VHH binders against F-actin-capping protein subunit alpha. Designs and how they scored, part 32

Target 1, 308 residues: F-actin-capping protein subunit alpha, of Arabidopsis thaliana (Mouse-ear cress) (o82631)
Amino acid sequence: MADEEDELLETELSYDQKKEIAKWFFLNAPAGEINYVAKDLKAVLSDEEVYNEAAMEAFPVYNKTHMICLEMPSGAGDVIVSSYSEINENEYLDPRTAQVAIVDHVKQICTKVRPANDEELPSLYIEEYRYALDAEIQRYVSESYPKGMSAVNCVKGKDNEGPGSDFELVVIITAMRLSPQNFCNGSWRSVWNIDFQDESQVLDIKGKLQVGAHYFEEGNVELDAKKDFQDSTIFQSADDCAIAIANIIRHHETEYLASLEVAYSKLPDNTFKDLRRKLPVTRTLFPWQNTLQFSLTREVEKELGLGK
Key: E = the ipSAE of ESMFold2; O = the ipSAE of OpenDDE; V2 = 0.75 times the mean of E and O plus 0.25 times the DockQ between their complexes.

## First folded at step 16 (VHH; framework vhh_8h63_2)

Design k5 (from o3 with S31I; at its last look DockQ between E and O 0.75; V2 from the best seeds 0.00; counts 0 for: pae E 2.6 > 2)
Fold by ESMFold2, look of step 16:
Structure k5 (fold): chain B 308 residues (1-308), chain A 125 residues (1-125)
Amino acid sequence: as target 1 above (308 residues)
Amino acid sequence: ELQLVESGGGLVQAGGSLTVSCAASGFTFSIYAMGWSRQAPGKERELVATITSGGSTYYADTVKGRFTISRDNAKNTLYLQMNSLKPEDTAMYYCAASSPLWRILEKGRSEYDYWGQGTQVTVSG
């Protein structure tokens, strides 16, 4: 009944407990909406130090997980922030331009760039495959995802000087549309691992897709759809591999979009108005609206800074 | 790279017929929903006809029974056959394309992603 609530009434949240709760809200922000969550948290949390530390810890994880795109200075294009491009906490490789982006995660900006060191770049042998694939993926993305972004990184075997050893490339495709006029924010993130196997002369291809949508017309509904893919092709020249890989990716992603369209066409027009269970009606992430998760409701205003 | 190029417009007499076409390049035509819109002088752009990737069509009430939209995915070409033309059909006709991802996720509420420059259709007397 009320026994857990009464027990917790006798406690006050520590600095670290408040920080971990704030981090939870940051990390669960819908795609493209972490700054709106930040604004709400700042209004609720009176303690600026708790807020700042929570943001400093959460934004790097959020940014890599969502593979955000940041514009590099002087019109050099965008860098994708991901674990696949990470040099260190604040530095991310753009293999297309051979630059390393220096990132402020909390502000979500690229503050400057530096040339990549030779040891940060793949060998000429690997680069031939990476470059060819990057070109074919850019073509596919430009055709299929308005304002879509892509990157191809070498994640294993970058120092191989020729045939004889396996290597692995990762294709990232991301697209995001914030559409408040349509009361919808949407995102697409796909990651394709391509394992170039020297002994077998086969490419092992694995894909993971995550599609997100946040609908906020007369309520809040969040969808998060995931799909895995598996395929293979023969190990060929760099150009032929690039064409084959891009065609495999196009096939699977196009077929998934077709299946998603069928699923959506079966929904009645008012379906999302009736599915208000994932987010609060107000788009406010106050703990007092999710009492069953923490059993802290009677102390929420007090412990999270509303009462300080 | 990405282009929609309309052609086939011109001057016709009332009651006549025209076919306008739209050559598409730089995107995967077969998976896009396509459409025609028109804009008469001093008026807002209005939807004329749409066709889904699967071939399902929709027509504005003002053109039903007179206009036919079709697509040839092998040639990446969209068509609008206009019959029984009226002076009120005089307008610049624009080809448009909508990507499958955003059309699906925004539940058909998104605007078209790509537009052509238009082709003029003028119906006299």
Scores: ipSAE 0.364, ipTM 0.650, lowest interface PAE 2.6, mean pLDDT 82
Fold by OpenDDE, look of step 16:
Structure k5 (fold): chain B 308 residues (1-308), chain A 125 residues (1-125)
Amino acid sequence: as target 1 above (308 residues)
Amino acid sequence: ELQLVESGGGLVQAGGSLTVSCAASGFTFSIYAMGWSRQAPGKERELVATITSGGSTYYADTVKGRFTISRDNAKNTLYLQMNSLKPEDTAMYYCAASSPLWRILEKGRSEYDYWGQGTQVTVSG
């Protein structure tokens, strides 16, 4: 009775499948942890081409989504990598210093910095409003978010030379706390779109807040909280608008943080255990282990069918 | 820049009372949790008292019933009233601040984010 050992022919994943899986791991890496994922993927993926291609595609998306902050060379300051600051796929505007950062997304570094050209900057009229708002937001962020970063970008109407047309400013705020020693990484991101409406003389304000945390001491637990806000104020001088907008932002963000604090204080430890990340292919729980011992090698290998 | 400046330290006799203060600047004081820690020579820094933004207080067992932490948001000032002082209370007392965001993210495991330079309290037996 020849025990037909059904050699489960582990069907080797195709190039595309491997790439997609790799991309998924990159894109779904917790805030501040993409490089850990990268390390593991590189170790497991015996195909450098797949790795590189996946990285090239995923890192830009990840970086913008997470609004990573990069230091510009020569002490030129920091730049927030965001769709709102994006000039092109590798260049991001720091409107505060009127500089453009050239970014290597995969390395997550600013490789060069150049002055912004006139076309990349808002008009003097818009800049008055942007500048005023930026000042207020900086103050707010410094007071509220340790090591927080902010930027105010004009996303619409940047060429308006005076009243009579609408324009839009976007406030972006990001704060990240990496605490691997405490088995926790977290991030705050907020985006506020301010639509300056000339005809109605109203500012329409829309906010999107996101709080993320990854706890990996006792498994892989992710917190992802999002909240949208809408508000409005009157169109006034640049300074008055700045104050009003900042106050609105402060109000909503403060309230949201307070609400989160209450909500999380009430969450039993067991609830967090249920917030485990599922792997895309097997829908199995992905154990994010300690970043210090961050080894996704086995899981990645399993998902990629690369197990020996 | 965030600053915490302690004051009020000094020499006090055992059984005496002392109030130390911490003047805060450069951040929204009202939303931060504040605390006092102390460090005696050759010992590790220990938490003495904490007050949340909402006014809830926590005390170390060693000071419970003797010390009172309070805050004046209008003055951006944190206080620690110390009664029935003991020689064992001799230490550098540090004011500390904790961000609401970090408290949320770290589920209360977060250390204080900011520290003052400290004020020396010496209790003579």
Scores: ipSAE 0.580, ipTM 0.806, lowest interface PAE 0.9, mean pLDDT 88
ESMFold2 (binder alone), look of step 16: mean pLDDT 81; pTM 0.811

Design k6 (from o3 with G35S S110T; at its last look DockQ between E and O 0.59; V2 from the best seeds 0.00; counts 0 for: unsure alone 64.5 < 65)
Fold by ESMFold2, look of step 16:
Structure k6 (fold): chain B 308 residues (1-308), chain A 125 residues (1-125)
Amino acid sequence: as target 1 above (308 residues)
Amino acid sequence: ELQLVESGGGLVQAGGSLTVSCAASGFTFSSYAMSWSRQAPGKERELVATITSGGSTYYADTVKGRFTISRDNAKNTLYLQMNSLKPEDTAMYYCAASSPLWRILEKGRTEYDYWGQGTQVTVSG
């Protein structure tokens, strides 16, 4: 028979309350660990429909936020799932190959590919800039992030046919290492928005970096470090812009790694005081009872208008 | 193209000395931690020595005092000086590199990102 305490706890919470709790666990899974959370949730939830609905709602958000890489069947390499490559919920553009990946978010697989339509691709004018930048970023990533992935997408102005209007390219760089033998999983994600401003003839460059680490040797400690960057350079030819942008990105990311190394050299003095702790989501026991109580308290406060 | 190319292996008499080297290209050598590992026939590969970007060194107990790891960042070259060689040191010796990101996050317990093809060291005796 089923665990009587688990069945009683499910009776005490509504379908929607249980769904929102499950979604919270999915969305807060450390990088690369959502499938361990899924296994734990399947083992604990008695209502398969609650699980299925929570997964269908959470995985697309998780996959785009973490910019996961999925292998394409065509042998064209990987596609990066992101809001910047999104055509619709299940279709993601790989501008490097001009393919559209069709994905199953919950299974985290690319089920098939199709050629991109002309309307889904940037104009030849924009493509000159995108292609040149993509080449320089691939070079930088290959030197700096082993097995790292990158993409360059046009997010505004893709139909520009020549000078005269602004356009925007986004650079994505991602790298992840799951190292269970060292009880450490780590991730690197950077996103660089490059706004090509026609009137000022300046490139406005904004970067967002997120470094994640999950340490589980003598506890459950997570790092989620974020840093924003701002820079600019002159609007030049496609090749000169690509070189300048890549150099700016390399400079900022290298400097940040140096600062991170300094911070880590101090870890023995104040390790657990400097790192955020989260409950384990990938261990053998799922804290269903505690999670249910937490969600119920929050939901009751919301239903009664407490705090509003 | 990123490469690690070992050289300097060979046949040497027990008690002798040998230096192996590893030429690196295609990455920022000075920022990477570098290592030597070895694999004897039919045995598991084992770490021999590591040198960080800052020059700190670590050695396996079996080679401590006999082997010296060093690096020349100007020449992008890693070295292993092996003295007082024993037949037990016979192995294929591999050069490896660890990127700055993972070296930092894993606190020096680094999975290596790049490996060479190895150079054979054979000690007769």
Scores: ipSAE 0.453, ipTM 0.687, lowest interface PAE 1.7, mean pLDDT 82
Fold by OpenDDE, look of step 16:
Structure k6 (fold): chain B 308 residues (1-308), chain A 125 residues (1-125)
Amino acid sequence: as target 1 above (308 residues)
Amino acid sequence: ELQLVESGGGLVQAGGSLTVSCAASGFTFSSYAMSWSRQAPGKERELVATITSGGSTYYADTVKGRFTISRDNAKNTLYLQMNSLKPEDTAMYYCAASSPLWRILEKGRTEYDYWGQGTQVTVSG
């Protein structure tokens, strides 16, 4: 009776499959943890080409999505990497200092800084509003978010030289707390679109808030909370608008945080166990590992079929 | 810049009372949880009392019933009323603040975001 040991032909994943899996891991890395993922992927993939290609494609998306903050060289300040500050795929505007940061996405560093050109900056008229708003938002963020960063970008109507046309400013706020020693990382991100409507003399304000947390002491637990808001105020002077907008933002964000605090305080420990990450290929739940160290190696190996 | 400045410390006899204060600036005081911790010479810093933004209070067992933490949001000031003081209460008392966001993110393992310089309380036996 020849025990046909069904040699489960471990079907080797194709290049494309490996790449897609790698990309998925990059893109779905928790805030501040993409480099951990990178390390694990490098160790497991044993294919530099696949790794590099996946990284090149995923890091820009990840960086913008997570609105990472990078320090500009020579003490020029910090820049938030975002679609709202993006001039091109590697250049991001810091409107506060009127500088453009050149970014290496994979390394997550600002390699160079250059002055913004006139075309990249808003008109004086728009800048008045942007500047005023930025000042108020900075104050707010400093008071509310330890180590928080903010930027105000003009995304529409930047060439308007006076009243008569609409323009749009975007407020972005980001705060990150990385505590790997405590087996947790978290982030706050908020985006507020302010549409200045000249004809109606109304500001339409839309906010998107996101809180992310990753707990990895006893497993892989991710919290991702999102909330959208809408509000409006009257179109006034730059200063008055700034104050009004900042107050609206403060109000909504404060309330949201308060609500989250209450919600989370009530979450039983078991609920967190249910927040398991789904694996990209097998669509299985991430197993709780008794590992005290954050490692995706096993997960990656499993997904890539590289497990011995 | 966020600042916490403690005051009111001093020498007090055992059984006496003392109130220490913490003046806060540079952040939205009303939204933050505030705490008092103390550190005696050669000992680790220990949490004494906490008051949430909502006004809920927590006390260490060692001070429960004797100390009262309170806050005045209008004055951006945190207080610790200490009654029935004991020599064991001798310590540097520190004010600390914790942001709502960090409390959410750290699920109870909150490191305080800001600390004051402390005020010395000495209880003579």
Scores: ipSAE 0.583, ipTM 0.798, lowest interface PAE 0.9, mean pLDDT 88
ESMFold2 (binder alone), look of step 16: mean pLDDT 79; pTM 0.787

## First folded at step 17 (VHH; framework vhh_8h63_2)

Design j1 (from o4 with K107Q; at its last look DockQ between E and O 0.81; V2 from the best seeds 0.63)
Fold by ESMFold2, look of step 17:
Structure j1 (fold): chain B 308 residues (1-308), chain A 124 residues (1-124)
Amino acid sequence: as target 1 above (308 residues)
Amino acid sequence: ELQLVESGGGLVQAGGSLTVSCAASGFTFSSYAMGWSRQAPGKERELVATITSGGSTYYADTVKGRFTISRDNAKNTLYLQMNSLKPEDTAMYYCAASSPLWRIIEQGREYDYWGQGTQVTVSG
């Protein structure tokens, strides 16, 4: 039983202190695991109001940071929740369908859609580039990431009506898999910012790739590997830009995955067992009185050679 | 859209040989790890052979020395050459594919895609 421990914890900390601690645990949940953290917090917390306030404050931040995908009603497809698609706290643009998704962050569902206003959409000129890139990225993702999702948003210069000014598109690629049968949950997130520079006639391309994995057989081992890239290409037609950008993205992501596989092959056979054995394995209770998350990310990254 | 289509199954006498193949489309074949599994009537599906994107192979003990897995990246085709066939090799043979990302993260424990299978029957 944890009932006495839960009661004592709440009488030793203030309401606000408990809320901030709970928020910290929500925000540090591994990809795809915030609801497991929620279950543990419900089991430990006796004050439902503390839990509810912590969840309401943490889930929006978690959902945007992890760029979660939510199915829109009536088979309209999926929307990616991100800062790049955010209209306001509960509304997210899907540029592919020109719809705005209304999101319940705590339930992690899209409850309703509405048509986007003209002011929320890019000009026809920008849309030509966004649409062409979106098509090429969808093709790449379908070939490379099983059940992967993508979106292309305009984040700067959406009202440009023709050549003469810079604009910026952002490509999001996400894939997530929960594999409890293999004691493993994993995620891929990549974000590519493409700055279309009018004067130089160059595209400046910056990528941030992130692989997350949580291994929970006889312990907890987390990987959070990140890699940044910078590249460029010439400013061309919408179709030619889309092809060039997609090829650049494919090259870097393929090369990174190849390097990650090599790093995995260099690990000693017992690496995950040894890493899990170095931390206490406590499967009984949420460590409410201990606000520090157990993490071996730095140790695993050293063995894997990631994070250059 | 990803597709794996097996072919080349059939009836063969014990001691004989047969090659099954798997035509792949809708994914970057050269980057995926590939494999063959089989399921005999009334038995669980078992992995028989795998081949990495770089060409490294693995074989189940029951087929070592008799079966050879190979791939032709130019034709997007996976092969399984089966020699010295035994009645115990009778099964539906399935082609499978594993993406680079999930192969790494799940340590090769799962396949992302499966074909519909081709029947191999060994008499004798």
Scores: ipSAE 0.646, ipTM 0.817, lowest interface PAE 1.2, mean pLDDT 84
Fold by OpenDDE, look of step 18:
Structure j1 (fold): chain B 308 residues (1-308), chain A 124 residues (1-124)
Amino acid sequence: as target 1 above (308 residues)
Amino acid sequence: ELQLVESGGGLVQAGGSLTVSCAASGFTFSSYAMGWSRQAPGKERELVATITSGGSTYYADTVKGRFTISRDNAKNTLYLQMNSLKPEDTAMYYCAASSPLWRIIEQGREYDYWGQGTQVTVSG
C-alpha cells in the first residue's frame, strides 16, 4: 500500500497573492509593531518589489488608522498622522503650531515641515473655538495619559467667518505604551467629533474609543476594545464650549477605562485563549512574539509558502 | 508636570511608628493607582504597598499587618502609616503612580511615575 505521500504541491503563491498577504500583515500589525512585521516580511519575502509595493500601500493606512505621532524636524513639535489632519497623502496639518508635516509613511518619519497656508487653516472665528478646545484637551490629556498626544482639527466649516453656519471639530487623542520588557504593547485612541450646530445651538458630540493591547509573553493575545459614545451640550462661548466638551470627554473616557479595568481583572486565564488572533487566510494562530523573531518568521514563511 | 513629593521620613527607633506622605500634582490623582516602594542600600527596589483608584490595598508580605496605605483624594495625598518598624525597614521610600490606561495594558506590573523618595531610618 504505497503511502501516496500526497506531495501537496505547495503551489507557489502568485505575485498578487504575496502582496496581499504582506499587506494583511502590515495592516494587522499591533500598535507600534509594524516595523517588526516589516523586518520579518523583508526577511522572508524573496521579492523586494512585492515587499515595497505592499509597504507603500499599507503603511499610510496603518499610520492613519493608528494615529501615529511623528516628531517634526528642528523641534517644531509633534504631529498626529490621521485622516482628520490630512491635507494630502503625505502632508498632515498640526493646527496647534499651524505647520504642515511632510511624512514618509514607510519610514514613519516627518521629513520636512512647512508653514500652513492660510487656506489650510481655519478662520479666526473657528480658530477661537479650536484653540480653546485644544487648550482644555491638552490639559486633560496631560493629566490622564502619560505621553499622550492630542490634536483638535476642524473638519467642516473651517472658512466660517462668524456665526450662522455649522462647523465640526475633531478631537483626537492617542497614547502608546511599548513595554517589550513586560511582553506587551498597548495603545489608546479616541476620536471625538463635535458638531457645532448654529441653528439649534447645540453641540452634538460623538466619541469612538479604542484600547488595544498585545501580549506576547506566552503566546499571542490581542485585546481590542472599542466603544462609541454620544453626548450633547449647549452652544456657548468658545471657552465655555471647550470646558464643557473636555468634561464630557473626560467623563466618558474615565468611565470606560474604569470599566475595562474591572472587566479584565476578572478574566480567567482561559479567556486569554479566546483572545488569540487568528490569521484570516489559514485561521491559524499567529504568534506575534517580538522576542522570538524565529516563530514569526516561520509563520510568515508558512503563510507565504516560502519555507521550504 | 506630574509631580510626586514624599515627606515624613526620618529616624525612628525600632518598634516605633512613622507616617510618610506623598503630595501628588499634575495628574488626576483619584483615577490613578498609587503605591509605595522602598529601596535599601545594596538591594533592589521592592514594592511595599499599593492602593488602587477603587481603594483596594495590597501589601508586601514583609510589611503586612504593620503598614497601612491610604489616600485622600481631596488632598491629592498618599499616606503610608508604618508601625512596629524594624531595622530592616530602613530604606528610601518612594511614592509611585500608575495611570489607568497603563494599568490595563501592563496589568499593573509597573508604575509610571516616581517621586524622589524620603529616607526612613530605623535604629536598633
Scores: ipSAE 0.534, ipTM 0.747, lowest interface PAE 0.9, mean pLDDT 87
ESMFold2 (binder alone), look of step 17: mean pLDDT 81; pTM 0.816
OpenDDE, look of step 17: ipSAE 0.026; ipTM 0.386
ESMFold2, look of step 18: ipSAE 0.604; ipTM 0.791
ESMFold2 (binder alone), look of step 18: mean pLDDT 81; pTM 0.817

Design j2 (from o4 with Y58N; at its last look DockQ between E and O 0.47; V2 from the best seeds 0.49)
Fold by ESMFold2, look of step 17:
Structure j2 (fold): chain B 308 residues (1-308), chain A 124 residues (1-124)
Amino acid sequence: as target 1 above (308 residues)
Amino acid sequence: ELQLVESGGGLVQAGGSLTVSCAASGFTFSSYAMGWSRQAPGKERELVATITSGGSTNYADTVKGRFTISRDNAKNTLYLQMNSLKPEDTAMYYCAASSPLWRIIEKGREYDYWGQGTQVTVSG
């Protein structure tokens, strides 16, 4: 009798409908929380195959959009999973060590590494610029983002052998903090595309920053703030470009953080007061149907003057 | 690399005064919020004084009126002036630093970096 009721419920939605709903929940998981969503979703979905297919489709997208960091075996450091480092669905380049990480997306682990092939690496000419920029960005991140990670990838023109053609580098900066004791999880992600233009001798610099926070003591308050940046500088030596680019990134990110702090100060008094204290009772991170909801993202974007 | 090195601890008589300091390096000191915490044997770590990048201060009730936190951004140094010391103030005192991002998101309740501490012992 119970089996018949369960069969009727499963027949109410098609296999594909259940899968797309599950994917939606995975992809909307706050930073660092996809495995909590996975546990809850697995408990709710009776069909193991629906769960498995939804996870296989969602985790690669989630991992790349959140730029998760995975420790490579044998103490080789971390790789950042992103579309900019992607060799194929399960392989991601770490340009700093010239290794390719083999990733299991659903388990969120790096299972092994291999040396990158010559075809997967930029030319020595491009590497001169990539290496110099990577060094300056690592310095900046170490000063500004506790336990932050960074990478610099060549995304266009990697085969250029010298001056005469355009190329593009991408800087990735990511930081995440999970504070379950304070019922607060936060994330920072920035991506900077640097287009080295040979004809004009100008670097075109475009940045995109995304700040996430999830406050979950007695309700569900989420921040998901985004900001775009545009700048330029002159095309110089690899070392001078690296310094100029890092200074531009530092300037914009510092200014944005100052603006974010002002926006926070204009929120109603005590908006997050109870969400930041240590809670002695057990609380779920995903109270799916009964969560008190406040859209911090909309309020912060209004204070920052971010427009359409 | 970011470093926080405390100094100035020692043995003092009850009612006395002591200043501890924290030398910081590896970050833009003026942009970080700073603080002092303490931990007595068998007790929880307590954040006793904080100072924002803009100089605003806050104190735990147990030390208000007796302790003064200050910072010298030119020397990258944080200070805690402790007056009217009591035996209950005996603890290891730790310097703490909070980055701009996490200071904002966690509203100053968590700190990113801690020093190794300096011992303050109050007798009598």
Scores: ipSAE 0.530, ipTM 0.722, lowest interface PAE 1.6, mean pLDDT 84
Fold by OpenDDE, look of step 17:
Structure j2 (fold): chain B 308 residues (1-308), chain A 124 residues (1-124)
Amino acid sequence: as target 1 above (308 residues)
Amino acid sequence: ELQLVESGGGLVQAGGSLTVSCAASGFTFSSYAMGWSRQAPGKERELVATITSGGSTNYADTVKGRFTISRDNAKNTLYLQMNSLKPEDTAMYYCAASSPLWRIIEKGREYDYWGQGTQVTVSG
C-alpha cells in the first residue's frame, strides 16, 4: 500500500499574499527589532519588489506606532516620529526647537531638517502652555526614564491667540532599552492627551501607556501591557497647569510601573510559554533569536511558502 | 544626569562597625530600587544588599545578619550599616540604582547605575 505521500502542492503565494505577510512581520516586529526582521525578510524574499513595497508601507506605520526617536542632522536635536508630530508622511515637527525633520522611514533616519513655518507652529498663546508643559515633562522624563525622550505637541486649537477657545496638547514619552546581550529588548510608550477646556475651566487628561518586552533567549516571548487612564485638573496659568499635569502623569505612570512589577514577579515560568508569538499563517512559534539567524530565516521561509 | 556618590569608607578593625552612604541626584530616588555592591581585589563585583522602592530588603548570605541596608527618600540617601566586619569584607563598595522600567523589562537582572565607590578596609 504505497503511502501516497500527498505532495502537498505548496501553492506558491501570490504577490499580494507575500506582501501582506511581509508587512505583518514588519508591523509586528518587537520594539527596536524591525531591522532584524528586515534583514531576514530580504534574505528570504526572492522578490525585491515585494520586499520594497512591503517595507515602504510598513515602516512608516511601525515608526509612528513605536514612536521612534531620530537624530536630526547638525546637532539640531532629536525628533520623535509620531502621528502627533506628523506634518505629512515624511515630515515631523519637533515643537521644542521649532524644526521639521524630513524622515526616510525605511532607513529610519532624518535626512534633512528645516525650520517650521508659522502655520505649522502654535500661536504664542498656546506656545506658552506648551513650553511650560514641555519643560516639566522633560524634567520628569529625565528623572524617571533613563535615555527617555519626550515631546509636547499641539494637536488642536493651535491658532488660538488667546483665551476663549479650547485647545489640546499631547505629551508623548518614549523609552527603549536594547539589550541583545541579555536576549531582551524593551520599550515604554505613553501618550497623554490634555484637553484644555476654556468654558469649563477644566483640563481633561487621558493617558495611554504601553510596556513592551521581547525575550528571545529560550524562545520568542513577548510581553505587551497596556493601560488607559483618565484624570482632570483645573485650568490655571501655563506654569501651574504644567506642574499639575506633570504630577498627574508622574503619579499614574509610577503607580502603573509598580503594579507591573508586582504582577510580573508573580508570573510562573509556565506563563511565559504562553506568551510566545504565533506566526500568522502557520500559527507556529516564531523563534526570534538573534544568534540563530539561520533558524529565523527558515521560519520566515516556511511562513512565506518560499522553502525549497 | 543621574549621579551616585558614595562616602563613609575607611579603615576599621575586625569586629568593628562602619556605615557607608550614597548621595543620589538626578533621578526620582524614591522610585528606584537601590543596592550596594562590592568588589574585592582580584574578585568579581558582587551584590551584597538591595532595597526596593517599597523598602523590601535582601542580603547576600555572606553579609546577612551583619549588614543593614536602608534608605532616606527625603534626603535621597542610601545607607549600608556594616557590623561585625571581617577582613573578607575589605572591598570597594559601590552604590547601585535600578530603574523601575528596566527592572520590569529585564526581570530585575542588573542595576543600571553605579557610583565611583568608597573603600572599606578591615584590618585583621
Scores: ipSAE 0.467, ipTM 0.752, lowest interface PAE 1.2, mean pLDDT 87
ESMFold2 (binder alone), look of step 17: mean pLDDT 80; pTM 0.802

